# Miniprotein binders against q56419: the designs that were tried, part 73

Target 1, 326 residues: q56419
Amino acid sequence: MEGRTLEEVQEEVFKRHGVLVPKKELEDLAKALEEAGLLLTEKVEARLKEEEEKLKRERPMRLAGLSYPEGEREARAFLEAFRASYPGEGEEARVLLMPHLEPSRVPEVYGAALAALEKTPPPERIYLVGVAHRPLKEKAAALPVPFQTPFGPALPDLPALQALDALLPFELFNTPLAFREEHSLELPLFFLKGRFPEARVLPLLVARRSPELGEALKVVLRDFPGLLVLAVDLSHVGPRFGDTPLTRTLAEEARRRDLGFLERLAEGEPEAALAFLGANPTRIDGVEVVASLLPLLRERKGKVLAHRLDLEAPTLSAVGAGTLVL

## First folded at step 22 (miniprotein)

Design y_5
Fold by OpenDDE base, fold request of step 23:
Structure y_5 (fold): chain B 326 residues (1-326), chain A 105 residues (1-105)
Amino acid sequence: as target 1 above (326 residues)
Amino acid sequence: TEEERRFEWLFKHAREYLREGYESGNPRILRLAIELFKEALEIAERTGDPEREALVLWYLAVAYLDLGDKEEARKYAREALRIAEEKGIERVIQWAEQLLRWLED
């Protein structure tokens, strides 16, 4: 071995690619390589390159048959049921904030998003901005390939993606493996593709706040108009997330933070929304996304359509979700 | 120490994968979390840190619950409770008891 431990290789691969290779797999590879006289790092890199090459063609569904139906007929029935779970009417959205939490946990919040989409003229393209749950090489990334859905592939808007890349100080098309299983794009895309089958998509992930992204998107949106979607969750509180069990006080604080954040966004004051969170003690998920998109959120007035703090009783934990239109 | 560094790395990323697994329902991600927690557990056991050990055991129980494996979840929750009671770790006692109450139904 090049003097590196298996643990060092694992940590390096994770840092570089956002992929965790199981230690057992590394051990098996190391054994095979020792027999062959090959370097472990080179073999791992070659395997990861093969996986990246697959993602150059399309991004397959990962959650079909789990979080949503795989078949189109069943998927349409699923959409209808989620829409039915929200008793209200939507409003036209130019910007939509919606969750990326497993849909069955907050059905009425997704229902509110669908209600908003019903009042929204079909966009030519959707800018779908999710949260990177895995490390990215850069602050933000895009994957310029078709995303598979039960309603057919969501096709990328290559001209708009290229225009965005040209305006960023970093390579936009980085860390393709981070997209392979990213649910913050896949889950909202199910609903978006189901409602707007002809819309092209710009799948974007944010790992860290990038003011450059918001400024670049503001320019791109002028030449390539479309619907902006923020796929973000809200508070994460309780033992599952390293806190004390959910109490009335903690739930009230989580709701206060969630609603206070959403209301300030609805007033067109995204900087005030971020400032309101401070150190973000209830761990609102979407802060880096909002911080990246400030130029697009300023002075836009809208409405909070839904909010839920979903209790997970086994762990005495809760996750906040909301739907906002601007 | 290097062991403490490695433990913190494992435990941090295991919790991140657990969160991703919880939010997505992806069993592959949950299995990755479990692998990291198991390695963290081995370090905690070797270094003799009962608080870390009990905490990791509780998170393992949660991960198996998320996978739908109630039997393994109960096993790890009981072990978390046992260690927590022996060492007076009130936080983990409460969390393990609650998890076990739910798993008994």
Scores: ipSAE 0.763, ipTM 0.918, lowest interface PAE 0.8, mean pLDDT 92
Fold by ESMFold2, fold request of step 23:
Structure y_5 (fold): chain B 326 residues (1-326), chain A 105 residues (1-105)
Amino acid sequence: as target 1 above (326 residues)
Amino acid sequence: TEEERRFEWLFKHAREYLREGYESGNPRILRLAIELFKEALEIAERTGDPEREALVLWYLAVAYLDLGDKEEARKYAREALRIAEEKGIERVIQWAEQLLRWLED
């Protein structure tokens, strides 16, 4: 009974761990703890620490049976169906930009990524850079553990991760809980592991732009060459995202912003791509990742293979996704 | 006030989780968003703020739609519309009517 209100516990846990526990869940736990004479905050902290320790050993599949099949045979067929949804040919990638949006919403965009991977020699490692959907303790983070997939575990490239950590002004392995549900890594990884079963992975998240990350990665990639993947989505428009309802003009603007951004990246001009977005009125998610990785994107020319603005009629909202090869 | 600060904190994070659940197809994240929206709704009701109340109700309807629970989605969308019409909250009227057209079918 000693301590804080449930609201204070909720906010303190979020501040310390980036996890927002619903008040109803705290109420249920508090009832059990009152019966046992335990402190609610201490029990919540212990459970979170236990989950964190499990994530320091491996990261299990969270979306199997939801966004992709759990069984390997079905997963391989699923992957091939996505490739078939894009009738074109890919191009070899040193850098691949691909979405992390639910694959069924933009199948040909993921298919284009697979087409690019077909033309790409199997890399020793993949630098997979996603967008943190939970707060990180630093601007960026990594989780140096196997990520489970239907195709087997994606093993971490520990030497490359250690080299990266050594070059940063902060601890790279700083927020394991942020990876627990992170789909911006899991969804692209399904496709990447399916095509490159032997590649090791550097699973990276960006919360806020980090010039330090880009400079460090430029150095690490010299000694540990591999495929750089930016797993980002594009415009987010409409009432779902706090905008006015999608109109023909708002949709045209979102498409123009998405394509203008991608095309400038394809010209090797990432600063121009960011400048083109200005205040980012259509809320392209890729901005912080691109801003972090400028040294790796400059002067790399390539091609936009696919783009879709996925429309949702019930909410008059849309999300953009694209595939870019550099 | 503290109630208003807490509402904004809950509402902001609930919307972020709703976006995450929508993008990932993850029902666990969608349920998290729903619980946070319900907490925010309690505050809006307690403080007598119909615009906040109507907005949260609309987002609850969207969250239940994302889960595939059309009955709950209709319930919350109708309540959002009722309050928005009573208080003249034009954007929520528009949003709720659009959502209901798809749910009523």
Scores: ipSAE 0.795, ipTM 0.913, lowest interface PAE 0.9, mean pLDDT 92
Fold by ESMFold2, fold request of step 23:
Structure y_5 (fold): chain B 326 residues (1-326), chain A 105 residues (1-105)
Amino acid sequence: as target 1 above (326 residues)
Amino acid sequence: TEEERRFEWLFKHAREYLREGYESGNPRILRLAIELFKEALEIAERTGDPEREALVLWYLAVAYLDLGDKEEARKYAREALRIAEEKGIERVIQWAEQLLRWLED
């Protein structure tokens, strides 16, 4: 990094580690480096390595006090309020699709997930598959550590994770830093751990579709049965997402795409669900996860319990969320 | 050009982080997006590109709205509108007017 501009350092660190450090933070680090007699590169690398080592021991709550309460009693009451926001009854799930969007935006969709869990026998383990919002070194990743929740730690199922790793053509435990802020695991996990306090977890992220992941999971699930959870959002439309302003027509299109996708999944036709989206013009978030998990979704029939296209008037934008049991 | 490449890189990732912050309600991610948009804005100002400047200012306003800072959101939305009206950037005029309508409350 010596002799490079801060912009070059920023891009180099991103290239090497998948971490984009704002220039202001690099300026602060450069001042600290001057005072401590360390090279800027060595300081950044040491910080990233320390963060990685911490994540290899546990993954702390990042959204407590923001998206859900920190205290267990308050968190329990919060979870029950979400169940109450969905007036219907669920069905037993062997596979559950649920959102990872901020829960207060789609309370009845999370409530529907809780209704499904209410009908589901407590599993030994939960295969929780989220969407990587940061780059992964491979198509998919896992972090085999306890994830802290207000209900206590969600313990990893180490034997199942190791079996999965052994079956993949890449190292599964490959990008710890990508898990640090990943809400697509943390938000659904709050609800899952609250309902199934004894279940172990396989916390998985997909960055790019991996047929190998789905085939390996099919094998692992035979020896390590459990609940499969796809933690994905649906359409993303409007200027917030680099698109034209929401109109009645665009909202209807987004709803039709969301529901058509979910309904085809509910018919046990995941390939048809993907084909229905074509070029995915409303940017449904779940396509890479579904495409990875085809062997686990084929011919498994179920029901769409809830859907909302959450509208945001100030930006004329919307995000879709749904609950599907298979 | 190198400045165009760097602007697009920053703008792309800032929007991705804005999306992540919106979905998670995480103010740390929203502040990260803001810093990246500010870096992108600096490039747009330095290169004299009013369309990019107005667009980034609008995204900054959205980021501050998500963070709950209405004063900063209004500030950036008004600046986006000022530039967009001066230069005839119709989409940003429309977007900024809609956003300001909600921020005036």
Scores: ipSAE 0.800, ipTM 0.917, lowest interface PAE 0.9, mean pLDDT 92
Fold by ESMFold2, fold request of step 23:
Structure y_5 (fold): chain B 326 residues (1-326), chain A 105 residues (1-105)
Amino acid sequence: as target 1 above (326 residues)
Amino acid sequence: TEEERRFEWLFKHAREYLREGYESGNPRILRLAIELFKEALEIAERTGDPEREALVLWYLAVAYLDLGDKEEARKYAREALRIAEEKGIERVIQWAEQLLRWLED
């Protein structure tokens, strides 16, 4: 029967744009469209287009006042508090693996990243590689715009981004909406921009493993040297993530998998790290990023500086986070 | 059925957004998850599926816990428990009792 239900519109918009609009919002839009004589799908698509156009100019802070302070002075104090939560010294990093989990949950893990940055000469640019939490049109994407932070805008390295785009078999600048809420870039960027205020950034997302990305980045890094950051979390276990409640055995397994993965990366053996995880039963979300970046990780030896399996008693669930320098 | 397919689609994405909201500290994402869980709950109620209903109610309780709304979290956890006890849904009994121990304190 001709005509679209709200459910059909919801699913079609998701299929076309990777955006899931709640049915209640569609109901409100449908009422407004009846009053204005417009089609619901045209209105939804126009709103999405407007947001895309804004994201082609800049990416605003989405987590200021929530996961980190909005004001610069408070943000600097916040940064230093995190550094203080890790009493050790770091090591110089050419590659840094750090989390994107809400920082207050794993303060010493972010502190370890800051300690590593203290030992790292300020780079001209940072290749920040996060995990896409929303669908991408391709295996990977970038957004070549300033990302706002409390420390000022993190400016894109446009020449390096363009060089990367030219080397890939797909359009790199392909899904601006996927960056709108993407915390795997925003949370690490807060720390990186706070320590390296003059570095430019290549904000990259991986949705699915892309060997092409790693090969292209190896070439780009020769002409545009900088710091490579893998912004990834580790195990996700417990009812929050579709598992049985956390037991001592499940927690031990998650910790073993997190550390075994990180330690194999620290030995310069990223293929062995991936093989160690097998079917990835504890849902380490760093896998797609590591699998994409193999050429940049092979034979780079380093050290695991910190790890936490962050436990949540009310839900018997946990998320792992770590800091690795290579 | 089509209702079952749509429930699974909503439930999958709602849980993904719940994870995203939890990991980011972003209440906007948590509220998105809540709306999707409410859509899924409507389907579970219409189809008379108490296991799905109890599961969704538990995830709603978790989403409100993440927002810091203990009152709403208690409400949904108690309803999840009520249905789970009535219908013998052991995993949700366990999950809701654990959550309520932390919310009742």
Scores: ipSAE 0.792, ipTM 0.915, lowest interface PAE 0.9, mean pLDDT 92

Design y_5
Fold by OpenDDE base, fold request of step 23:
Structure y_5 (fold): chain B 326 residues (1-326), chain A 105 residues (1-105)
Amino acid sequence: as target 1 above (326 residues)
Amino acid sequence: TEEERRFEWLFKHAREYLREGYESGNPRILRLAIELFKEALEIAERTGDPEREALVLWYLAVAYLDLGDKEEARKYAREALRIAEEKGIERVIQWAEQLLRWLED
């Protein structure tokens, strides 16, 4: 064996690629490699490279048949049902903040997003900025390939992506494997593609705040106008997330932070929104995304269309979700 | 110690995967979380840390709940409760009892 333990290899692969290889799989590989006189790390890297090569062609659906229907007809009915769950009317969006939580948990919040999209002229392109739930090699990344949806592939805007890459001090097209299972893009994209089938997409992930991303996007948006979508959740509180059980006090604090964050964004004060959260004790998901997009959020007035703090009774935990139009 | 370091790494990332699985409904991600929790559990058992053990068992129960496997969820929740009661881990007692109440309905 390489002078490394299986655990060390696992941790290294995770750190480098954002991929967790099961220990059993590593054990099986190690046995095979010992017989072949090959290095475990090299074999793992080769496998990951093959997966990366697949992702150069397209990003398949991962949540079809789970979080949303796979079939187009059923998917359209799904969209209609979600829209129906929000009784209000939307507003035209230039910037849309929407959740990436499993849709069934916060249907009216997604419904509010759909309502906003109904009032939004079809954009030429959508800048879809999600949260990297896995580590990226850089602060942000993009995957310049078609994303599969029940409504057909969401095609990348390659010219706009290239323009963005050229303005960033780091390689934008990094960590392709981080996109493979990332729901923060897949879930909102279902709704976006369903509403705007002809829009090109820029699928972006943020792992850490990148002011450079916002500045670069501000320039790119001048030449490549489009809808900016922040796919972010809000507070995560309770035992599931390491807190004490949800109490009235904790719920009130979560709501206060969620709404205070969204309201300040609605007033065009994204720096104030971030400052309001401080250390972010209720673990609002979207802070790194917002921090990266400050130049695009400044001075934009908007409206909070929906908010929900969704209780998970079994764990006495809750997740906040909201829809904001700017 | 190395075991403590490894436990903390496993437990941290297991919880991250659990969160991702919860948010997405992705059973593959939940299964990854379960694998990490199980390894963390083994460490906790070997080191004789009942607090870590009970806590990991509770998270395993939650992960199986998220997978829709109520039977396994009950199993791990009961084990979490048992250990927590034996060792006086009040926090886990409360959490396990609540989970079991829901799983029994």
Scores: ipSAE 0.762, ipTM 0.917, lowest interface PAE 0.8, mean pLDDT 92
Fold by OpenDDE base, fold request of step 23:
Parts: structure tokens; C-alpha cells; sequence
Structure y_5 (fold): chain B 326 residues (1-326), chain A 105 residues (1-105)
């Protein structure tokens, strides 16, 4: 094992690739390698490379039959039900902020997003910016392959992705394995593909704030116009998230932070929205995404369509979600 | 210590996977969280840190709840409560009692 422990190998692989290899699997590999005289790291890297090669062709659904229906007919009924859960009307969006939380927890918030999409002319392309829940090699990444949905594959806009890559100081097409199970892209994409079946997609993930991404996208959007979608959640409070139990005071603070953030974005003041959060004590998820996209959010006025702080009673915890159009 | 470092790494990433699993409903991710929590639990037991042990047990209960395994969730929640009561860890007592009330109804 080149003098490294299984634990060190696990931590290194996680850091490098955003993949957790179970300790038992590493033990089995180590045993096999001891017998074969091979290095554990080389074998792990070879397996990961094979998985990366699969992701060069397509990104398969991971949440079909769980968070949304796999069949197209059932998926359409699902979309209609979610739209029906929001009693209001939408507005035309040039920028859409929507959640990536499991849809059943905040149906009316997704319904509000669908309402906005009803008022939005079909875009040629969708810039879908999600949150990386796993480490990336760079601050941001893209996966330039078809994403499977019940409505058919969401095809990548390769010319626009290439234009974006050319303007970034880092390789955009990094950490493909981080996309394999990333729900922050898969869940919103279900709704987006269902509404705009012909739109191409730029699936983007942000791990850390990248001002360069926002500046590059601003340039790319001139030549490659499209709908910008921020797939982000809001506050995460309570014991589930390492906090104190949800009290009236904590819930009021979470709502204040969520709504104050969204309202400042709706006024076209994204820097003020970030400043309003300060140290982000309620752990708003979308901070790094918004911080990366400041040039695209400035001076754009819009409307908050929906907000919910969803209580999980068993754990005395809550998650905030919202829908904003600009 | 190296054991403390390892515990903190495991516990941090276990909670991150638990969050991801909760948000997505992905059972594979929840199982990864459970594996990390179990390893963290072993360290907490070996080092004799009852506060860390009780916390990890509570999070394990939550992870099994998310998987839909109410039996295992009750088991870990009861163990979390037991340790927390023995050591006077009031916050974990409250959290475990709340979880058990929901699991027993």
C-alpha cells in the first residue's frame, strides 16, 4: 500500500475525485493487491477511470422511481400535479431561482417554478447552475454529455460550453464523477426538460464562489442567449444539520434570512443579498452560486413567487426553499 | 490525535452525506452516510467519548429513518437516549426522545 493506510487512501480518493470508497471495499482490494503485488491506489484509479469513461457518453437518471416517475406518462401527470399545487400565476423569467430539495417536501415551490416557465418563451438553451454537494477539483465544473430524463435526453450545448471553457482560467470539464449522483442538477432538470423539451442544457456545478464564472457566462450569454437557472436551497436549521432544535425564534430567523436574501435578489442587488446573510448562520445553500453569478444578477429586478420553510418534526429540523424570477 | 482527526473527518462527511441523502432521497447516499457514522461510532466507543457516541447514535437513527427502517432507527435512538441519560447530555436526551415519540406512534 505504498506505506499509506486504507484510511489515508480513502480520504485522498475522496479529496481528489469526490468519491467515497467504502472501507470494506478498500480492504478487499488491499487483500487482493497483497496477493497480486499491485498498488491499491492504481487499482482504485483504474476503476474510477472506467466510471469516468461511462460518463463521457451520458449521465443516467439516479432518482427516477424515487423522487419522480420514470415513465413519461406518469412524469407528465407528476408535472401537472406540481403545477396545480401552486395557485398563483407565474411571470416571464430570464433568470429563475428554484430549489433542488426533494420535490414532495416543497411541491408549491416547484409549482411556482413551473408557473414561471409557463410564462417564459421557450429558450434555445438553459444554463443550469447547481450546487456541488461533493468536492470538485476546481471551483466550478461542467459535464458536456446528455442527461437522461423521463422526457428523453437533455442534450448539451457543446458550442456554448466550449465558449465558456475558453474564457475560464481553469479547465471547466473537471471532476465528471461529481455529476454522477448530483441531485441539484437532476431534480430541476426534470421540470425544465418537461417544460422545454427542445432546449439544450449547460449543466454546471459550483463548489466554491467563482467570480470568473459569472464574468465568463456574461460574455457567453451575449453570443449564446438562454435561460439562466439557479438550482439552490435556502436555510438548513435544526439538529439534522448540527444545530439546535427548531424554535419559533429560529424559524423566524430562518424565514427572515431566506426572504431577505430573495427579496434583495428580486431588487437586483445580489451583493446586498450576500451582505445581508453575513456569516450565514442559518446555512443558506445557494450562497456560493449567487456569489459566482453576481454579474448576471445585478440590476435585474423580479419577484419572489414562493417560499416555504419545511419542518421535519422527527428531527425538529427545517429546510427553506424558494422560487424567484428575474 | 490521529483518532480525533479521523473521527472529525468521518463525522463531518457522514453528516454531509446524510444531508445529500435527505435532500435527494437516494438510499445509496444514505448507506454511505451510515458506513461513515458506524466507523465514527467505533472510534467514539474506543476513545470513551460518550458525548460523541450519543451524537453519532442519534444521527445513525436519523439515517435509518431516512431509509425507512424504523426498527433500526428505534434501536439507535434508544441507545442514544440511554447514553445521554447516563451522562446527562440534555440536548441528545431531547433529540432522542422526540425521535422515539415519532417512531413509536
Amino acid sequence: as target 1 above (326 residues)
Amino acid sequence: TEEERRFEWLFKHAREYLREGYESGNPRILRLAIELFKEALEIAERTGDPEREALVLWYLAVAYLDLGDKEEARKYAREALRIAEEKGIERVIQWAEQLLRWLED
Scores: ipSAE 0.764, ipTM 0.919, lowest interface PAE 0.8, mean pLDDT 92

